# Ledger of designs, part 253: miniprotein binders against a7ua95r516to809

Target 1, 294 residues: a7ua95r516to809
Amino acid sequence: ASLSLLSISDLVPDLQFIFFWMSNAIEILYFIQQKSPAYMQTIELMDDKAGSKESLLSATISANEEAMTILEEVIMYTFQQCVYYITKTLYVVLPGLLDCNPFGTEPSSEQCRRAAGVCVCAVCVMPEAVRRVVSVFQTTSDLLQQYQVHSEIQSQMFAYLFFFTNVSLFNQLIDKGPARGWFQRSRVLQIQASVKILLDWAKGAGHNHLAQKFFAKFCSTVTILASPPQQLSQMSWKALCAEHPSLKPVQLHRILTQYQLMAELGPLPIWQPSSEDEAYIYRTVDLLESFENH
Short names: E, the ipSAE of ESMFold2; O, the ipSAE of OpenDDE; V2, 0.75 times the mean of E and O plus 0.25 times the DockQ between their complexes.

## First folded at step 17 (miniprotein)

Design dn6 (at its last look DockQ between E and O 0.96; V2 from the best seeds 0.84)
Fold by OpenDDE base, look of step 17:
Structure dn6 (fold): chain B 294 residues (1-294), chain A 80 residues (1-80)
Amino acid sequence: as target 1 above (294 residues)
Amino acid sequence: SMTYEVTIRTDNPEYLELIAFALRMLAKAMNLQVEEVRREGDTLRVRISGTPMQVEYFEEWVELWLKQKGIDAKVEVREV
């Protein structure tokens, strides 16, 4: 099937299977962890007939560790599979977010699954491109809740998904933004509004801290680009670095250079990198974010 | 070590694969040898080898786990 046709809804049956096993493996692991100490203590309290007790205890400890290792492997494998499938769907829908005009009256084509008939919930009033992204996250959240996955694993999953989303959106904006006109103020404001809808959803879903942390780089980029020329031209390089610590010097320099070109501003001495950062602004290898560094 | 057969009967046959997996992991965690796991319709049969004390704890763990999962199942253990 063409990657372009893959929806999160199509993957739900497979994801349900994986989440089922992931959740149960976690529960079994926790059960063993809770029960094993008392069991080991029982062995320790046994009458030492002919030195067999120490050997039995050692063998039991080893077997217990092996069982837990197997369960951890199952948990890790299932987690990775979930992330793989979900990120694949995100990869398809994320580009639409950058081209989205949230101020346009796009008819809501999808009805809210939570209500019969025409729903005016926050998700149903979202632009289609934003709704598609939110749908991936919401489906993930619903599955995690349905299978009562441990909260730590839920947090790790959303951390990774937000990380992936930030990297994808940031890289696309930096790489394709100038050519696509995404650096134009009107387009930037559209992107900013779309991202705000996504962040508002994340806040409502209880993931506000994670969203703010992992979207920081993309949000910083959009914030700079959305700034009026009159305001941004008064900010020094050092001030911008301090206000946007998530951006590497090479990234900030690229953003400002493209902003300058788009806004038809002459060279601004105030945006010149500090002597300390001057060597770093030429590290083009650090311009785009890596998916591997998480 | 003696050999025991653990039989699990449930009205929730959809969980038999999970139960089998759980039994294997619980047995392993207790250093019980699992010799065979068989599914016969809605019944799971597990052959294990160990000491009477190990098997007693194993039965308890299985029953507690099933209860925590909310699976209605009957566990029977017999020496074979």
Scores: ipSAE 0.836, ipTM 0.966, lowest interface PAE 0.4, mean pLDDT 92
Fold by ESMFold2, look of step 17:
Structure dn6 (fold): chain B 294 residues (1-294), chain A 80 residues (1-80)
Amino acid sequence: as target 1 above (294 residues)
Amino acid sequence: SMTYEVTIRTDNPEYLELIAFALRMLAKAMNLQVEEVRREGDTLRVRISGTPMQVEYFEEWVELWLKQKGIDAKVEVREV
């Protein structure tokens, strides 16, 4: 069913329906793949008195391939519907990560630090904005496990969700960051801490490899912005490109421009793009990332 | 080709739509023709057309799939 809902919990019944059919289509496809060779062999071993064995075998191979194609299409359709609904919810909650303060403002920070050593701690609770994003990922993981979806499909699902998260956060930071004050150093450090919480969740969930791969652009951006001026000002354009290969020249140029503005630095000669990159630093079409894969 | 009626009765009627889908896919994978599928309460009645050999293997696949899925069901196949 198609619903216009904002939270992941409102979508759970629809997602349960879709995961149920996706997982069963996968299992039926696997069953057919495992049983068909022996069945085809039985046809090949038939006594062919009327000369009809070859036509029966050919028709059966064709019908078998048609059945598998139908199942593959069901799997693809249900996967795309899951991704669509989950990413609609994720899109709503992701911007809050850029505004939240994971460090807290309690008068006694010693109490908060001490409470972190307790196995149950209400004082050191995950920030609400981070919790909302984690809830989407955790609910997805729980549903995939509940319906015993094939591990390869689970990996594909999280690869896309992490890709989507990276694109959404990166685009919003680049596009809205100046107006929202997100490039101020104190804000960047808060964003870095929030992203670390997400990466820790991904590692604990068994998706560290996927998160490292698909968050690279946003993480590189935050790493550059969080660097102290005395350290970053010693790094040349070529060194920054080498350390952050996920960033396109126009993206790195924009990030450094925002950094020098907020750190109150003048133009730095060592940040001058290489001659190879000078043609690309103004390609606005390459600044924001696409939600589409190639 | 001959016509058979496959009857599935289960204590888990919530799975009848899944069972019907699985039967259609298994039959198609074996080049069996499904002529109709009827639900009567806790029972599915499916008419298929094929050779006796195809229907014998189909019944085996259905019973194995139901067992693998953990669905407690009675399968009966009868020529009609």
Scores: ipSAE 0.775, ipTM 0.953, lowest interface PAE 0.5, mean pLDDT 85
ESMFold2 (binder alone), look of step 17: mean pLDDT 86; pTM 0.834

Design dn7 (at its last read DockQ between E and O 0.95; V2 from the best seeds 0.84)
Fold by OpenDDE base, look of step 17:
Structure dn7 (fold): chain B 294 residues (1-294), chain A 80 residues (1-80)
Amino acid sequence: as target 1 above (294 residues)
Amino acid sequence: SMTYEVTIRTDNPEYLELIAFALRMLAKAMNLKVEEVRREGDTLRIRISGTPMQVEWFEEWVELWLEQKGIDATVEVREV
């Protein structure tokens, strides 16, 4: 099937299988971790018949560690598979977020329309492009809850998904933004509103801290681009660096340069990089974010 | 070491694969040698080799794990 046709709904059966095994492997691991000390102590308290006790204990410790390692491998593998499938669906729907006009009237979600005709729930009032992204996250959340996956693993899952989303959106905005007109103020305001809807969802889902952390770079970029020329032209390079610490110097410089071109501003000496940052603004290798370093 | 057969019977056959996996992991964690795992319809049988003390603990762990999972199952242990 072409990647373009892959919906999160189509992956739910496969994801359910993976989440089932992931959750149960975690539970078994935790069970062993909790029960093993008492078992080991029982071995330690056995009558030492000719040094057999130490050998038995050592062999049992080794076997226990091996069992836990196998379970950890299962957990890691299943986690990776979940991330792989979910990120594929995100890859398909995320580009739509940048082209979305959230101020337009769009129809309610298909699910709510089926249930109530016209639904005014938070999801139904979302623009379709935003709703598609939120649907991926919501489905993930629902599955994690359905299978009662340990909270730490849930946090790790959402951390990675938000990281992936931020990298994807940031890279697309930086790379394609000028050509697609996404740096125009009106378009930026649309993007800002769309991202706010996503962040509001994340807050409602209990992931506010993770969302704020991992979307910082994209949000900073959008915030700068959404700033009125009259305001932004009053901010020095140092002030912008301090306000947007998630942006590398090369990234900030690129954003400001493209902003300047779009707003038809002449060269602004106040945006000139500091002598300390001057060498870094030319590191084009650091312009786009990498998916590998998470 | 002696050989034992542990038989699990459940009204929830959908969990038999999970139970089999759990039993293998529990047995391994206890340094019990798993000789064989067989599914016969709605019954799971695992043959293990160990000491009487190990098998007693294994039975307890299996029962506790099943209870924690909310799986209604019976556990029977016999020497073979």
Scores: ipSAE 0.839, ipTM 0.969, lowest interface PAE 0.4, mean pLDDT 92
Fold by ESMFold2, fold request of step 18:
Structure dn7 (fold): chain B 294 residues (1-294), chain A 80 residues (1-80)
Amino acid sequence: as target 1 above (294 residues)
Amino acid sequence: SMTYEVTIRTDNPEYLELIAFALRMLAKAMNLKVEEVRREGDTLRIRISGTPMQVEWFEEWVELWLEQKGIDATVEVREV
């Protein structure tokens, strides 16, 4: 089947298979870890016939470590496969967040709200583009809980999904923003509203700390772009760096350049990089983020 | 070192692949040699070589693991 045409719901059977094996590999690993000490102690207390006890213990320790290594590799492989399938879906739906108008749902949302009552149709308040992203996160959360995946692994999976989301949105904004008009203030405010919906989902799902950590770069970008010109033009480069430590000098420079253009503040540079940062504002290799964890 | 045949019968044959994997991992973790694994319908047969002490621990680990997973199965061990 073509993965570029599949929604998250189309991938559920594959994800169920992978989560089944991942969760069971985790449980078998913990079972071995829990039970092995007593078994090893029994070998240590054996009668030493023909002087083979030390050889048996050494071989058993080695075999035990090999078994645990195999299980760890299965867990890592299945985790990577889950992330691969889920991020393929995210890659398709995330760009829509940059184009959607969460404020423009009022005519359709009003009719849906009035026909169904005041608070019975939350779906009509959420733009379709945002709904698609939330659906990926929610489906992932539901599957992890269904298969009782260890909470630490669940956190690591959402850490990666939020990392991927941040990188994807940031890179799309930086790369395509000028051509798509995404740096215009009205668009930035729309993007900010859409991201707030995602952050609210993460908070309600118990992942607020992960979202705060892994969305920092994109959120800082949107915060700067949404700032009133009077406020932002009064801030020094050093103050902006201190307030937004997640942004590299080349990234902050690009964001401020686009801001100055869209706010029509003239061609004269407003923000002067520190002498230390001046060497780094043109490092284009650092402009876009890598999807690899560095 | 003696050869034993472990027979698993379950009302939940969809779990037999998981059970086979678990038994291979448990056997390896205990330094037992797995000589053969066969599936016959709802029955899994695994042949292992080891000392009587190792096989008694293996049987106990298998029974505990099955109980922990909630898999309703019978475990039988025979020397072959």
Scores: ipSAE 0.788, ipTM 0.957, lowest interface PAE 0.5, mean pLDDT 86
ESMFold2, look of step 17: ipSAE 0.770; ipTM 0.956
ESMFold2 (binder alone), look of step 17: mean pLDDT 86; pTM 0.840
ESMFold2, fold request of step 18: ipSAE 0.769, 0.780; ipTM 0.956, 0.956
ESMFold2 (binder alone), fold request of step 18: mean pLDDT 86, 86, 86; pTM 0.843, 0.845, 0.835
OpenDDE base, fold request of step 18: ipSAE 0.837, 0.832, 0.837; ipTM 0.969, 0.967, 0.969
ESMFold2, last read: ipSAE 0.771, 0.765, 0.779; ipTM 0.954, 0.956, 0.956
ESMFold2 (binder alone), last read: mean pLDDT 86, 86, 86; pTM 0.844, 0.845, 0.845
OpenDDE base, last read: ipSAE 0.838, 0.832, 0.837; ipTM 0.969, 0.967, 0.968

Design dn8 (at its last fold request DockQ between E and O 0.96; V2 from the best seeds 0.84)
Fold by ESMFold2, fold request of step 18:
Structure dn8 (fold): chain B 294 residues (1-294), chain A 80 residues (1-80)
Amino acid sequence: as target 1 above (294 residues)
Amino acid sequence: SMTYEVTIRTDNPEYLELIAFALRMLAKAMNLRVEEVRREGDTLRVRISGTPMQVEWFEEWVELWLKQKGIDARVEVREV
């Protein structure tokens, strides 16, 4: 029932340790960067006894660069360790977003359902599956603030976490969706509402631009699937491609195929890919997204 | 060419590992050789080799970094 061994709360002590060293390595790197020019200038202005000044300056420049390289490696390693621990928990909790009902059957859930597709209010009781994902993002944000991690590193970390989230949700929807019934309209509307809670969190946390960039593929997928059949059947392949540029032809084709099956639509001539795109709709290597940042 | 001993004492020994790391990085950035780092309770002893000018800058960097970080520590440098 629970995967408490992988909860973010169990990893907080490890994350605190890693964030402590990452933030301090960043501060030391910045300190060296700011103070080194004056130090190097002092060496340049020294009297050149025995002609060794150029050797001393060259050695000092080299040592300075080595120190900064070591610090950059520490920062990269600690960053990678943070994202490893955090994505380990995300991997476990993200599938629940596709199975949960943010509308629920409790009295307070009706208020949340009425707010679906609009800003989720504080009055709504967040489903446990959504709460687990938000908790990972919020705990990460709180730790980054607690340790005063440089804002650029904070942005890079959330860029990666949103990228990971998008890939995980999209791949699971495409891969497991038919067997799990996730392409049914009622399920898609529930998924849409759950994802909106994540997008609202990202906006409130100051990461709206990152969320817009990195959730685009999954959001486009859900938007298409949530469209009523009467509306979607009037949109041509070319119009859908133009409206959803984040989707590759093979991905759009798969989404429309699943939509046709669940809406009990026959093949539609206006959904036939353009001659140019027809070469790409069977490229199964392009169907699922890579977790690697290439 | 000359050897110095840097002694750092603090009421907050939980910071000594961070201080040791910072001293190693600052010394390396200045082309100072760190010969030894020893922890004796609440005291950190670091042996470095360099010119008097390099060590003067090192002491300045260490004191400024400690102040920036808000660590209450006493820094003493002596030739050995």
Scores: ipSAE 0.787, ipTM 0.955, lowest interface PAE 0.5, mean pLDDT 86
Fold by OpenDDE base, look of step 17:
Structure dn8 (fold): chain B 294 residues (1-294), chain A 80 residues (1-80)
Amino acid sequence: as target 1 above (294 residues)
Amino acid sequence: SMTYEVTIRTDNPEYLELIAFALRMLAKAMNLRVEEVRREGDTLRVRISGTPMQVEWFEEWVELWLKQKGIDARVEVREV
């Protein structure tokens, strides 16, 4: 019950605190890494009175490593906390993306409505369900930039968030899609358009490569489902496997089976799995994606 | 080893917790013993034990770090 009311805006103060410490811990770590060699050299150049130099150097190296380890732990902890909070908000808003009709006229975002007139910015013209998802990512991006978080950490953050989003959307589509009618061509086209808006945002935000990589499975699924029956029925299992390498055989088989049912197609021998894949199509444990393999 | 008191005064008291954390990490990285960290209003006092050379380097690191962060602060070191 309480999770349904959680917006990304409500978490901003907590996230700001976490990002502040994460960014500063990274900066301190980098500072130590940059300054320590010169300090160690100074110790090495000291007059070796009574063999104390080697012991001092060793003790200093150990202390330095310990300090860096503490900082790394702080960075890791803060990173995990950010991911935890942001993914909770994504969990709430992502289901709306699959039910979204992006071809409808929806009002502009509340934030842009405060300006005189209807804002026609890229975010304001987005369907509400898409805008909510984009808002989570945009808020994350804005916070990362505000606190000048190291670019590598930013990339890791978005990689994980896109991974999480892909897994969530894929699993929902595969599991609930048939029952919800998401496999119907008209609905698939809506989903495809919604995802394209999200991908276009990611491209505009400088995360095109990561988005293409981590959304590949969901995009492949949507692409297959959006394909006209006349076109898809001409594609062999091998051709589909080659075109959609992100899909496991069991996943592709499930998608094609559900497509066949939805399109009222008879058995298609051309979609029959190869002898090599035949054993894998029954591995139902591999049907849904896991959140643990990241 | 001798004991020193490092006093940091800043017009940016919002960063005192960060400064305290940074000082602890810098001191640790240099194998300096931190004996005490006290906050007195807008002033941070850190008691450290080390050699004169270590403390000189520590002062330099603290000043450089503060400068890089854009924090306007005065650093004073006193033997105690």
Scores: ipSAE 0.827, ipTM 0.964, lowest interface PAE 0.5, mean pLDDT 92
ESMFold2, look of step 17: ipSAE 0.781; ipTM 0.955
ESMFold2 (binder alone), look of step 17: mean pLDDT 86; pTM 0.837
ESMFold2, fold request of step 18: ipSAE 0.784, 0.779; ipTM 0.955, 0.953
ESMFold2 (binder alone), fold request of step 18: mean pLDDT 86, 86, 86; pTM 0.842, 0.835, 0.836
OpenDDE base, fold request of step 18: ipSAE 0.827, 0.822, 0.825; ipTM 0.964, 0.963, 0.964

Design dn9 (at its last look DockQ between E and O 0.93; V2 from the best seeds 0.84)
Fold by OpenDDE base, look of step 17:
Structure dn9 (fold): chain B 294 residues (1-294), chain A 80 residues (1-80)
Amino acid sequence: as target 1 above (294 residues)
Amino acid sequence: SMTYEVTIRTDNPEYLELIAFALRMLAMAMNLKVEEVRREGDTLRIRISGTPQQVEYFEEWVELWLEKKGIDATVEVREV
């Protein structure tokens, strides 16, 4: 099946299976961790009639560690599989977010229309492109809750998904933005509004801190591009670096250069990189974010 | 070491695979040798080798785990 046809809904049965095993493996691991100390103590308190107590204890510790290692491997494997499937779905829907016009009238979600006819819930009023992205995250959240997955694992999963989303959106915006007209102020404002909807969802879902952390680069980029020329032209390179610490010098320089071109601004001395940053603005290898650095 | 057969009966056969996995992990964590795991319809049987005391603790762990999971099951242990 073409990646273009893959919806999160189609993956739910597979994801349910994986989440089931992940959650249970975590619970079993925790159970063993809680019960093992007392069990080891009982071995320690046994009468050493045969001088074999130490060997038995050592063997039991080793066996216990092996069991925990296997469980950890199951947890890790299932986690990776979940992330793999979910990120594939995100990969398909994320490009639509950059082309989305959130100020247009779009129809309510099919799910809410089928259930209630006309729904004015927060999800139904979302632009379709935003709703598709939110649907992936919401489905993930619902599954994590359904299977009562440990909160730490939930946080790790959303951290990675937000990281992936930020990298994907940032790279697309930087690479294709100029050619697609996404650097035009009107388009930037649309993107900003769409991202705000996503961030508002994340806040409502209890992931505000993670969203702010992991979307920082994309949000910074959009914020700069959304700034009026009159305002942005008064900000020095150093001020922009200070306000947007998530951006590498090469990234900031690229954004400002493209902004200048789009806004038909001449060279602005105030945006000239510092002598310290001058060497870094030419590191094109650092321009795009890597998916591997997480 | 003696060999024991642990029999799990449940009205929730959908959990038998999970129960089997859990039993294996619990047995391993306790340094019990798992000789065999068999599913017969809605019944799971696991053969383990260990000391009587180890098997007593194993039974307790299995019961506690099932209770914690909210799985209605009976646990029977016999020497074989």
Scores: ipSAE 0.834, ipTM 0.966, lowest interface PAE 0.4, mean pLDDT 92
Fold by ESMFold2, look of step 17:
Structure dn9 (fold): chain B 294 residues (1-294), chain A 80 residues (1-80)
Amino acid sequence: as target 1 above (294 residues)
Amino acid sequence: SMTYEVTIRTDNPEYLELIAFALRMLAMAMNLKVEEVRREGDTLRIRISGTPQQVEYFEEWVELWLEKKGIDATVEVREV
């Protein structure tokens, strides 16, 4: 394949081919599943001359299972190919979410300035970086609908795409955030707004449950970093763990350390890890997430 | 067991590869042996081995699958 152009639109012809075969393999599998019981019953009801009926039934059940296994393997292979190509485009565009400014330089209307304490107008715009990510998700959704892919397979695909997105954004933020200035409060608020646009897309597309489940780690991270110092300094380590169960101890500890640096706070006794967690906050092998499904 | 030739003719030749795949899977699921698959222009010919009763059910499955998929095609079966 050519990798000189990494936009999702350039991959649509290849994705159409793969979705065509995946969707048809799914339909053939379900057709066989629907029709096989009646067919097996016709063999069961035959006259049993020479005792061949039981042998024929057994051989037919085995052949039927083999056919369904082959179809399941085709579905799995084509699913993996789709995910591979789609996530390669996501990998390229996702880091831009951490650098973009969905607010622009100022509120776009006089009404927003007058309500500075409670901003209720739609002043957020979709920056190019967010639009590129949404385009990948939307194109995927359009292809799944075009080929009438079974709803369970659609859910599995978006579950993995949201999982991949969460891991990619979290790892980039943790690993590169200090050098890139992404832990500064103004940047965190911009990141939070950009992610909200993605979550709004997922809700409108019917994937709210999946997005809530699979973005939890990144969203927890941004929520902590966006919290006002007065509020966050009142929360103990135990309370923060309970509020953010998706974060491992080493991850929470790293996030609080970055928060202290950003807010120019010294170490806070209330954030001291519990004795049970103290051994785990230095496990750097647990800091970054794996792209393998855990 | 006898050998039969199933002939599929369609005005939608872009679907012939899908039809060939579907027929191979349906035949396998019924424990029918696929001996040969040939494409001649807009015509697909598949040779299968089985009992007359199995081939009758296979023809019914193929016709139902084509109808469900919305593919306009003619299915003919003959002993060879």
Scores: ipSAE 0.779, ipTM 0.953, lowest interface PAE 0.5, mean pLDDT 85
ESMFold2 (binder alone), look of step 17: mean pLDDT 86; pTM 0.846

